VH-VL binders against q6nml5. Designs and how they scored, part 17

Target 1, 200 residues: q6nml5
Amino acid sequence: MFSEVEMARDVAICAKHLNGQSPHQPILCRLLQDLIHEKACREHGFYLGITALKSIGNNKNNNIDNENNHQAKILTFPVSFTCRTFLPARGDILQGTVKKVLWNGAFIRSGPLRYAYLSLLKMPHYHYVHSPLSEDEKPHFQKDDLSKIAVGVVVRFQVLAVRFKERPHKRRNDYYVLATLEGNGSFGPISLTGSDEPYM

## First folded at step 4 (VH-VL)

Design b22 (framework fv_olinvacimab)
Fold by ESMFold2-Fast, scan of step 4:
Structure b22 (fold): chain C 200 residues (1-200), chain A 122 residues (1-122), chain B 107 residues (1-107)
Amino acid sequence: as target 1 above (200 residues)
Amino acid sequence: QMQLVQSGAEVKKPGASVKLSCKASGYTFTEYYMHWVRQAPGQRLEWMGEINPSGGSTNYNEKFKSRVTITVDKSASTAYMELSSLRSEDTAVYYCARGEYIEIYSGDFDYWGQGTLVTVSS
Amino acid sequence: NFMLTQPPSVSVSPGKTARITCRGDNIGSYTVHWYQQRPGQAPVLVMYYDSDRPSGIPERFSGSNSGNTATLTISGVEAGDEADYYCQVWDSSSDHVFGTGTKVTVL
């Protein structure tokens, strides 16, 4: 689900980057870089964009214990802002484009979610097709009707499980989901041709 | 800060067993699988097995299955690997590594311990 | 059982491009992860899910995987890239399988 939420982050920036009549522009730029790098958080999901800047507070009295002989002074500013987010949740119905076919399933991309895994065990009536005699034919999944799940196909699926992956040392996170086509006849390919939607 | 800290080097005689530890910090221990991977001197990486710390379920490489046991202590956020009936060819650096397994697909090994050298000699 | 074969060594001049291949039967139907190992150090993840970079890995590292060959490509090679590189896949019958490894030497 999409949300617009108010957040606060501490933004660390070299004093030498603060200048002129627009001192808050470097702080906002650094905040954007931090959010793009972090990618997602557990509580709100993927960061899609800053929708409003609410406030930039005074520096947090950073005492320069982290400054050495060859480094500029680092200042830390509390920033309050609103952010549009996307948090996948169990039961969500999403659409996405198949990006990779594996022997046992497929990875689907839905907006910022790059790892939605649709297992062959969750594709009722589909079977894996791989022709070693045709160098130009890519592996895919097919039903006995005309339905095909292959790279480039847009699939409607339900989120079965959600996994938040954190890398605290690197300050970069992601979401992985398990997808299923079980339980609803509308799940599955919705077009045999098409492009990724920007969001879902 | 996320870390995997392994126990110190071991020297064992043939026929003995060795139990290595891997202490995790900086993440929720029960949300990720722990793997054990070894590397004999000058040789390739070789996967030994995995454990799901949440339930304690394990899966082992068939090559080691009769001799390897992987366990966890959830309260200490520590994984253990015990290898019995040691042979000279078990001389290797043993690594623990954090991995993701979501039911029927497996992810990367994104963080590794520093390794523990086990030397087996008479 | 699944086997991943890599060339034993790749030599490259600074600033040039190194290509490290990982060959496996229908490897394009698996996800491939890549690790860098410097002498005396633990492996470090440098590429995952064929072509995604972990945080801290430079953009000059890229990956691909199709057919029978996965490739880790390092453009603008630097001296610090000299290391052993291993590919890795998961296969339900073989579990986790590492490649034979490639030693990359710069100059």
Scores: ipSAE 0.603, ipTM 0.825, lowest interface PAE 1.9, mean pLDDT 86

Design b23 (framework fv_olinvacimab)
Fold by ESMFold2-Fast, scan of step 4:
Structure b23 (fold): chain C 200 residues (1-200), chain A 122 residues (1-122), chain B 107 residues (1-107)
Amino acid sequence: as target 1 above (200 residues)
Amino acid sequence: QMQLVQSGAEVKKPGASVKLSCKASGYTFTDYYMHWVRQAPGQRLEWMGEINPSGGSTNYNEKFKSRVTITVDKSASTAYMELSSLRSEDTAVYYCARGEYIEVYSGEFDYWGQGTLVTVSS
Amino acid sequence: NFMLTQPPSVSVSPGKTARITCRGDNIGSYSVHWYQQRPGQAPVLVMYYDSDRPSGIPERFSGSNSGNTATLTISGVEAGDEADYYCQVWDSSSDHVFGTGTKVTVL
């Protein structure tokens, strides 16, 4: 699930953003921006934060070819660092908040994971409820005991499948997870808000 | 880096069949669904069907089910769509598109081929 | 059976806000994706899962989906935004359904 891993990245930065007094600070800022944009990698999952800087090496290049937007010198620095990561894996037990209810399932957000899909096929004893005639209530899933899976409800679930989503030309990755409530009575809503009978 | 490259324009007579190709590159071919979507001149987008390249399972729009066959060649990272018993109403631009999925959920179409014009005329 | 209805056209002046609606029965219970199609070109994904923006799509694009109406909103409209826009959902009866399309004209 959570890990602390050592990794290395080449950080490209415009020479005009470096100064002789504090060159390392701009390089670290660019590294952080690069990791936030990339969001996740296949090997280690989501980037949660840099926990230690190991080294910043000498620049590899004074000029990056095909820099068409801005005519400037680009320097590339190898950076070694440790990073806390979150990699969802089959069998993991996670908790997250329902962000979207579909007629056939729900999307749950768990920390950096935005696309955990809980199918109605994986919600034993739940059924879809779409707006009563007069009350303007939001759609949700409900069990015979009146517990609800609705937007805002926190759900405990197990990871059934994991898919890495890659966008190579834009370098912004993500993960999709299939969630299930099958197999354990503790799975399902854990928040009193939205897990009990209707409001008032 | 990622691209979908489709075969060239086709001109067919009514009653013929046409087989279009869509070659994928820059990603793991078996990690995404491949969809086929058509658009007749001046008309809206119309979904025709999908294939899971990993297992070869297909699903088709009922409107086309009797005439459409979608296949893949995993070694070539290429998807194919064959449409039989062509009529003048089948004149359209045909697109392949990469689709996200997770087991029982089918998601957005994030990359599209350039399209192939198929003209059916006598 | 299931239909997504869009207005045929929307006219907007440069710098103003365009709103493109997609109406469907209980569409708020579906994930809506939006595509931009310029003349002679393939569609491009501009919004997915109601309100998520693909990398490279400017912040001027936003989305919402509630009840019977999903909306793609383009603020600070530019000439390059002139295109046809299509909403799309997946229905687990095994179909992907596209909307009727909206031509956005910037004048």
Scores: ipSAE 0.508, ipTM 0.800, lowest interface PAE 2.5, mean pLDDT 86

Design b24 (framework fv_olinvacimab)
Fold by ESMFold2-Fast, scan of step 4:
Formats: structure tokens, sequence, C-alpha cells
Structure b24 (fold): chain C 200 residues (1-200), chain A 122 residues (1-122), chain B 107 residues (1-107)
């Protein structure tokens, strides 16, 4: 689910980057860099973009004894902003492109979600196809009606499970999703031609 | 900060058992699998087994299955690996490592303990 | 009993490109992860799911995986890249399998 949420963060910036300029641009750039690096949080999902800068408070910098390092001095500003986010949740219906076929399933990318895993166990009536005699035919999954799940194919699927992966030492996070085609005849490969209705 | 801290070096005689510990901090212990991997001197990394700290379910490499037991103490955020009937060939550095939660879609070992040297000699 | 074979050693001059291969039957149908290990230290994850880099790993590290060969590529090699490198996959027996390892020497 896409959302627009209000957040508050303390943004650290070197004093030398201000140099009599408006603080808004340097602070916004640093905030954006911090969010891109962090990628996602547990509460709101993936950060997609800053939609508004609401307020920038006063520098929280306490008196620090080392005046000789003015160029390396770090100023901290409390910032309130709105951010567009994407949080995958169990039961969500998503669309994405197959990026890799494994012997037992496929990885699908849906927007910022890079690891949506569709297990062969969750592809009713599909079977793995791999021909060592044909260099042109890449590994894929196929069912009797010739529907194919292969790299580049767009698949509509349902989220079965969501896992938040935290790497706090480097302040970088991600989401992993287990996908399924069970329960709805519309799940599986789709067409994006003009005959399709986008919200279907 | 995220950290895995292992117990100190052990010296054992053939036929003895050894129990190593791995204390986790800086993340939710029950959200990730814990793996044990060993490396004999001059040899490659060898996976021994895994545990899901949330449910206590384990899976072991067939090579070690009869001698290895992996357990957890959730209140202490600590994983244990006990290896019985030690042989000289079990002399190795033993690592614990954090792994992905989704078992059918197995991932990387993103953080490792410092390793524990176990020496088996007569 | 799935096996991943790596060359025992790779020598490279500073600033050049090192390529470390990991060979396994149909390895392109598996996700490959790569670890760097310096003497006396624990392994460090340097590449995951074939071609994704952990935060803190320089962009000069890249990966690929197709057919029977996965490759870790280190461009603009620095002295600090000298280490042992291991590939790793999860196989059909639910076991995690490590490669035979490659010692990268920067001369």
Amino acid sequence: as target 1 above (200 residues)
Amino acid sequence: QMQLVQSGAEVKKPGASVKLSCKASGYTFTDYYMHWVRQAPGQRLEWMGEIDPSGGSTNYNEKFKSRVTITVDKSASTAYMELSSLRSEDTAVYYCARGEYIEVYSGDFDYWGQGTLVTVSS
Amino acid sequence: NFMLTQPPSVSVSPGKTARITCRGDNIGSYSVHWYQQRPGQAPVLVMYYDSDRPSGIPERFSGSNSGNTATLTISGVEAGDEADYYCQVWDSSSDHVFGTGTKVTVL
C-alpha cells in the first residue's frame, strides 16, 4: 500500500556547506541522501520520495570546544516533512516483472520491492522447463495452456508473507516478500496492452 | 550496533563434546535464523546447520546430523552449538552467522561472529 | 552433493580488474552470494543475490551469474582487496554450499 506520511528527522550537515546560503537546499539534499541510503523502515515501508518540507527547526548544536575544526563542525537540524512510502502487506495484490528464474521459483521486482519470491509450490499447474540442447530457450515455468513465467514477463500475484530485513550497522534496510498465484484466476502472467483496464 | 560475540577457544580430547555459544545484540534475535559454519585449517567454509530462534526448528548438514545439536536461549539472545564424539578432523574455527528468515527462499549470511577455535588433540 | 569450484588463486596488479569465477552445474538457476575473508578474520558479505552490493561495499565490486558460471568482478583493484573469496548457494537438499575458495593476491 502506497501512503503519504508525515515524519520528523534530525538532519546532520557540515557547517561549511551553509556558507551564508539558505539552509533549506543543503538540508533537503542531505535528508534525501539519508532516506535513499536507509531505503526502508519497519513502520512505513520503502521511502519513495519527499513530497513536502514542512519545517526546519533551529540548530541543536551544543557549544563544542573544538573551534579549530569549524570546516568539519556538524550542525543538526530537526526537520518535519511528508514522504510517499510503499509498505508491502500480507494480502496485497501486486504486479511486477520477473527478473530471475531459479530451479524452484522466480524473483519478481515490483517498484522498489526487489525480492518478491514466487515458489513453484505456489504456481498451480506450472512446471519447470529447461532444455540443455537449446541455447535459445532460457529456463522458465509453463503450464498446459502455454502460459509462461520467464524473465521479462509481468506477473500479478498476492503477497503471502512479508519480512523486514534490517542491517543496522550500515543503516540500510529492505523488504522480502513471499508471493502466491493461488486463490484467484487473474493471478499469473498479464498483458499491458490497451485492452487491459489498469485498476483490474 | 549489531554484533555476534562467540565464546572463547576450547581444547578437547578425542571422544569429548564441546558446546559453543554465540550471543546476539543490536537486532531482534527471533527475526533471523542463526547458522553455524566451520573452517578447518587451510580448508573451505563448511555449513553445519541452522536454527529458527522463534520456533526452535533446526536443520542440519547430513555430514554432522548424528553429532551436532543447535539450541537457543531466547531470553539471553544466545545460540549454542554442541558437537559430540570429537575427532582430530574436527579441529577448526567455528562461526555463527545471521541468515534469512524465509527458509524456502534462502539468502545470504550478512553478519558473522568472530569465530571460536576448537582444537582436538590427544 | 552439489559442488562449487573456484580457481585456487587469482593474481592482479593494482588498478586492474580481478575476475573470480564460481562454477557449478546450472548455477544460473541459483542465487549466488560472495564473502571476503582476510587472514585471521571472519568472512564479510560483499555481494548477494548474484549482483546486489551490501552498503559499505564499493561500487567497483560487481557480480553476474549465468549458465554454469557465476563471477565476482573487482575493478580498480586496491591492496586492501587482497583476501580469500568464497561463493555460496542454497541447494535442493536445503543445504548451504560454499565454493572451494579463491585467494586474490594484489601484486
Scores: ipSAE 0.473, ipTM 0.787, lowest interface PAE 2.7, mean pLDDT 85

Design d01 (framework fv_daratumumab)
Fold by ESMFold2-Fast, scan of step 4:
Structure d01 (fold): chain C 200 residues (1-200), chain A 124 residues (1-124), chain B 107 residues (1-107)
Amino acid sequence: as target 1 above (200 residues)
Amino acid sequence: EVQLLESGGGLVQPGGSLRLSCAVSGFTFSDYDMSWVRQAPGKGLEWVSWISGDSGYTYYADSVKGRFTISRDNSKNTLYLQMNSLRAEDTAVYFCARGIDYEYDSSGYYFDYWGQGTLVTVSS
Amino acid sequence: EIVLTQSPATLSLSPGERATLSCRASQSVSEYLAWYQQKPGQAPRLLIYDASNRATGIPARFSGSGSGTDFTLTISSLEPEDFAVYYCQQYSNWPLTFGQGTKVEIK
């Protein structure tokens, strides 16, 4: 699930951005941008935030010697840091909001996890409603007890399977999760009565 | 460098079966979701079927559901479409297409590379 | 199913002229729209994705614009190789759907 892990990354930054500022701060900001873009890694899951900066080493690039040797277009700094991560795993119990309903399932967002797919095959006793009676109603899944799974509904579910999706051409990664409501009566739509959800 | 090569098309009788193949090269096949898209003579494009990179998920157009089966063999870099109970209206050029992953809040794909297509004719 | 309506069905122009092609969606597709070019006997070729981003290798004369339900493909100055059929495609919702095409032909 959640972890704090030590990582090292080479951070590339334009020398111009170091003028008038501490090198520490611009390098940290660039590192954060790089992690946000990459989103996730196979080993540790989603990057949630930098929790500690361990070290910033010397630049790996050599400047041209002469009187303008302080001008370098791009500088690369090795950075060691601690990062809080979230790695979805089979068996995890997560809570998320339904973002898209298809005829055969729904996509749920849980924190940084955008693609948790809940198949109709894994929603015991639910059926798809494609033509709601009201003009204002959207397609959804419904159970006999009036429970609905529709866009905007918060659902508690269990992770059935996890897939890491690597897109090297974009230098961007993600996780896909199969969700299930089977096995526990508490899985399914959550009734929120305030800022906190009751454990009853 | 990226290539998609379809094969297996031909003339078949109504009610018959045919299996199409799409051999790919130039990229890591398992990283990409794939689709079959068809085009009837003189008509526009129609999406037929989609499969995830890991083979865990498939979707089908309503017109082919229950008759067509999409599958892939990542060890052989090959996509398949098994077509059963063929009808005259299934006559088309069938294209293999590589799906590019969607932006946030999108559930679908656009296609950056296409094969040249293979003609399937369903006729007596 | 989201229906895409392309207009006009046929656009008759001369080389050097500007072509403007429209695609209208029955429901909002945000920016999740692509444009393809297809020449006779060939596979479609990706031109534009995410409504306005040119695909790799596509000449600067091609541009896309729009969001929601109304989209436009513009060819600023037609070259002989640009006379083809153009299709829009939405990928906001399943099933994936294409427009019926606009044929750009020589006048």
Scores: ipSAE 0.011, ipTM 0.460, lowest interface PAE 9.5, mean pLDDT 84

Design d02 (framework fv_daratumumab)
Fold by ESMFold2-Fast, scan of step 4:
Structure d02 (fold): chain C 200 residues (1-200), chain A 125 residues (1-125), chain B 107 residues (1-107)
Amino acid sequence: as target 1 above (200 residues)
Amino acid sequence: EVQLLESGGGLVQPGGSLRLSCAVSGFTFSDYDMSWVRQAPGKGLEWVSAISGSGGYTYYADSVKGRFTISRDNSKNTLYLQMNSLRAEDTAVYFCAKEGYDYVWGSYEDYFDYWGQGTLVTVSS
Amino acid sequence: EIVLTQSPATLSLSPGERATLSCRASQSISSYLAWYQQKPGQAPRLLIYDASNRATGIPARFSGSGSGTDFTLTISSLEPEDFAVYYCQQRDSWPLTFGQGTKVEIK
């Protein structure tokens, strides 16, 4: 689920970057860097982008040392902003591009979600295709109707399970998803012609 | 094939400086956090420092904070460790190590799936 | 900081025998433990990650088990190349820490 949410963060920035006339730009840039590094939170999912800057308050603390091995004085500013987010949840129907194929499954990327794993056990009627005598075709999964799941193919799938992964000392988070093609005939590879075309 | 090759070790006096390098090949360098792990002669392993894949975030063991600086050049596939104010206790073989990747969950994890051969740093008068 | 204690310090065995190595954490680390092998003059080599998952290229005779605070590395039948020092490492919290090592030597 996509959402637009209001957030507040304390942004730490080197004093040297604020000797200019307009301190808002360096503060916003640092905030963006912090959100990209953190990647996601449990409550709202992945940070997709800052949609509005609401306020920048006065400096709270002039004496923060040792962040990013900085030797210069660090200033901290409270920032209120709105952010577009993406939170994966069990039961969600997503579309993504296959990025890696293993003998037992495939990894699909859907927007900021890099780790959606589609197990062969959750691909009904598919089998792994790997030719030791030919390198003309990359390894992939194939069904009797010749539809295939291979690197570069866009797949529609359902979220079976979601795991939020915290690394608090690194201030870095992620989401891992187990995908399934079970339960709906529309799940699987999406044709270039698609059902949107005025044919079949 | 993944390879990590350290260089830059040597003999240095207490209070001196050295810069270590680790050249890597066989994987997309910018996707992985990298670490330095050291081992004093006849002793066990000690994690020293780590850097994010982008290079924007760095982490240090308390024993080296303020003295060592980790950095990377993703265009050259090279990891660095600048060591200043060296002490006798810093004498060790320094290994560069690559963040692990769990293919079942598609996740980057803080274990080390590949290591360099190590480079010896000796701090002695 | 999480302290990892390995036992025994030294394990003297003959080729073909079973080796059992212990690693105990000062607090629960779930399954976030890795095992490494180090031969004299060489870099460590990853054997097991997340307590029980064998790394790529590691022979089936190596296996890991345990959770929480007590972990075991088992070598079902020692080969000559398995005589080395073994280290455990936790990734539950920072700083990352290693055990002191167990030396497996020829009897």
Scores: ipSAE 0.337, ipTM 0.701, lowest interface PAE 3.5, mean pLDDT 87

Design d03 (framework fv_daratumumab)
Fold by ESMFold2-Fast, scan of step 4:
Structure d03 (fold): chain C 200 residues (1-200), chain A 125 residues (1-125), chain B 107 residues (1-107)
Amino acid sequence: as target 1 above (200 residues)
Amino acid sequence: EVQLLESGGGLVQPGGSLRLSCAVSGFTFSDYAMSWVRQAPGKGLEWVSAISGSGGYTYYADSVKGRFTISRDNSKNTLYLQMNSLRAEDTAVYFCAKEGYDYLWGSYEDYFDYWGQGTLVTVSS
Amino acid sequence: EIVLTQSPATLSLSPGERATLSCRASQSISSYLAWYQQKPGQAPRLLIYDASNRATGIPARFSGSGSGTDFTLTISSLEPEDFAVYYCQQRDEWPLTFGQGTKVEIK
């Protein structure tokens, strides 16, 4: 789920990128770059944005192993801030847009979550439809009632499993989830319903 | 089809410099981290350096820190390795290698699914 | 750094025989191990990733197993083109490291 969390980070920045009296903007830009690169943490999920800056402390000396400017002096500043986050969890009901269709499943993006995989095995009553002789009509999954799961379709699904992937030396994390349409009739493509609408 | 093509290798004197290039095609270059892996004649593989997809983060083996600089130009689909203060121990075939992609999870991983043919760097007096 | 030790250094076998190659890590790497094949004068070729998953186009005779510190690459029945050097690689921690290699040669 969504949360707003207080956290602290040590921000490493090359001395030559700081201006004389006001280093705040370069430090904040570097903090944003660090959060975007890191993507997520185990405790709070994906970083969605900085909501408030609490403090920027004094330089701690060169104690960060950032290799971006190897031969230049690197300064480290402790920064305290609040951050809006999103943590996926088993059982969560999410909505997302299908971004890629394979013969055996589809990848759905739900906000910052890029890797929600919906297997054909978890799409009851859906069948793969391939159109090899037409590039205009892309492959998709279809149900007997003609509802379909195709690139661009928004799908409501439940999180079946969550995997946090941490790579400390790369300073890059991510969340991967397995999606399912099983267990609730409301899961699947979402659409507007209206008896007076010509095409719905 | 994915292709990686290295160039820039050659003979150089100890203390000299050399720049390697790796031209890439067949995938969205900016989505993948890239590495340089070297192999001395008759020896095994040694990871040298890596760069993130954005170019914002670089990583180096201790043996080359301060001497080698990895960089990339995403607009030209090209990876570079600037090698300075070369030593006899740097003599090797240098391979350009692409970050792996796990199709089951749709995730980027630090194994190498595609490699270039390599370019020989000889450091000799 | 994580050290990978491959054994044996050289494996002398005939076509049709089973080859079993070992890779041992100095500390647990879960399943974050890949195997590569390299023929003389060629670039390495990915065979197995995450301990047991075959890469695209790799024949079924190649299989990987293991977790933690002990890993095995098995070639169920050697073909002439399988005589090569095999390397393991870990991706649990940086720096990325490779084993020293096992040479599979004709008896």
Scores: ipSAE 0.011, ipTM 0.508, lowest interface PAE 9.6, mean pLDDT 84

Design d04 (framework fv_daratumumab)
Fold by ESMFold2-Fast, scan of step 4:
Structure d04 (fold): chain C 200 residues (1-200), chain A 125 residues (1-125), chain B 107 residues (1-107)
Amino acid sequence: as target 1 above (200 residues)
Amino acid sequence: EVQLLESGGGLVQPGGSLRLSCAVSGFTFSDYAMSWVRQAPGKGLEWVSWISGSGGYTYYADSVKGRFTISRDNSKNTLYLQMNSLRAEDTAVYFCAKEGYDYVWGSYEDYFDYWGQGTLVTVSS
Amino acid sequence: EIVLTQSPATLSLSPGERATLSCRASQSISSYLAWYQQKPGQAPRLLIYDASNRATGIPARFSGSGSGTDFTLTISSLEPEDFAVYYCQQRDSWPLTFGQGTKVEIK
């Protein structure tokens, strides 16, 4: 689910990168870099973008030396801001594009969610198809009604499970989702790659 | 085929400096974090340093902080380790190692799926 | 830092026998443990990641189990090429740490 939430972060920046007249822009740029690197948090999900800057506090004395700024003074600024976020949750209905097909499942990307895995066991009536005699045909999953799940296909699915991946030492997080097509006839390929029109 | 090829090891005096390189092929270098892991003669493995795919973030073992600098040149597919103020305790084979990829979840992970052959650094008078 | 303790330090076995190697963490690391094999003069080779998942190309005779603080690597029937040193590694918290190693030697 999409949300707009207020949050705070301490932003560490090398003094040489600060504009003497306007430190706000370099601090905001570093905050954006930090959020892009961190990618997500447990409470609010993926960071989609900063929607408002609320405050930048006074610098703090930073006793932790960043090796990339070894020869320069590091300043730390407390920043309060509003951020648009996306938090996947069990039961959510999402749409995404298939990015990779394996013999036993497919990986789907849905917005900032790069790792939604749809197991063949959660694709009712689908079968893996790989034709070694046709160099034009890519591996895919198909069922009798001509529906295909292949790289580039947009799939509507339900979130079966969510895993938050935390690496505090790297300040990098992610979300992984198990997808399912079970329980609703509307799940599966949508639009250009499957038959969804009435027929005789 | 993924390959990591290290170079730059040798004999140095205590207090000296040395720069190690690791040339990489067979994967999109900028997508993966890289680490240096060392092994002293007859001893076990010790993680030394880590760098993000972009090069924007680095981390170091306490034993090398302030003396070693990890860096990368993504345009040349090369990882570096600049070693300064070398001590006898730094004597080891240094391996470059690639961040793992979990194909079940499609995620990057802090285990090492590919390693270089290692390059020996000897710090001795 | 998290300390990993491997036991036994040395395991003397014959080809065809079952090998069981233990790795104990000083605090819970969930399932965030990998196993590596290293032969003399060679780089380590990934065998198992996240406690129980075999890496690409690793024979089925290698299996991992455990969670929390106690982990096991099992080689169901030793082949000649399996006599090597084995290391566990945790990625639950920083810094990344390895166990001291278990040497699996012939006879």
Scores: ipSAE 0.000, ipTM 0.518, lowest interface PAE 10.5, mean pLDDT 85

Design d05 (framework fv_daratumumab)
Fold by ESMFold2-Fast, scan of step 4:
Structure d05 (fold): chain C 200 residues (1-200), chain A 125 residues (1-125), chain B 107 residues (1-107)
Amino acid sequence: as target 1 above (200 residues)
Amino acid sequence: EVQLLESGGGLVQPGGSLRLSCAVSGFTFSDYDMSWVRQAPGKGLEWVSYISGSGGYTYYADSVKGRFTISRDNSKNTLYLQMNSLRAEDTAVYFCAKEGYDYVWGSYEDYFDYWGQGTLVTVSS
Amino acid sequence: EIVLTQSPATLSLSPGERATLSCRASQSISSYLAWYQQKPGQAPRLLIYDASNRATGIPARFSGSGSGTDFTLTISSLEPEDFAVYYCQQYDSWPLTFGQGTKVEIK
């Protein structure tokens, strides 16, 4: 689910990067960098973009004084803003591009979600086709109707399960999703234009 | 087959330094995060330090932070642990350990699927 | 940091008996728990990951269960080679932590 939510963060920035004419610009830039690095939070999902800057509070002044200009002079500003987010949930129908094929499944990227894993056990009627040394074809999964799941193919799938993982030592979070093609004939490789793909 | 082989352990006096190495084979080294885990004689396991596959991120247990430095050379398939300002309580067998892979989720995880044999570091006068 | 408490500290049993080992986390760790077996003079060996998945080559007599804060490792019928020390490890949050170990010894 896509949402637009209000949130607050403390933004740390080196004093030498501030300009009295427009201190908002470097603070907003640093906030954006911090959100891109953190990637996601448990409550709201992936950060997609800042949609509005609501307020910047006063500096908490965590720096060395002006008579001692060291590299470690850091100022901290509380910032309130609105952010568009994406939270994957069980039952969601998503589409994404296959980025990697293994013998037992494929990884699909769907927007900010990099770890949507589609197991061969969740691809009904598909078979793994290895690339033999004497042939030109790369490894992929194929169905009897010649439908193919290979690197670069766009696949419509359903979210079977979701995991959130925090790595605070990196200040970085992520979501992992198990994908399935079970339960709906429209799941699997899709055309760019609509749902007009009758199978034999 | 996957193999991890530690070397560099030995007897060192308090305040001394020692560098451990872990040579790996049987997997694409740069794809996996690595850790050092130690075990004092007759005691349990203690995680010591972590390094990402690229070497861009490192993390340390509070007990060794500022004294130990983890590093890796992906061109040589080797993990290192530089230990400085050693203390008697650093006496332990040091294991290098490889990040696990969860085949159900298709994800790398911070459990350890392969371990080296360990190398003993004894800090005493 | 998350503290893992294993119980009992020592479990004295005979071959053929069922062993049940507990690991309790001070905070919820979902299913991010692994179990290791260690024999004297050897490196630890991965048995179970993600609370309940057997690692490659691990016999079916080993099983793991639990989620949240309470986890169990079960050995359905002890073989002579199963007498060892067992450790649990959480990988939900950093720093990574291990339990203090449970020694399974011959009665």
Scores: ipSAE 0.227, ipTM 0.684, lowest interface PAE 3.7, mean pLDDT 87

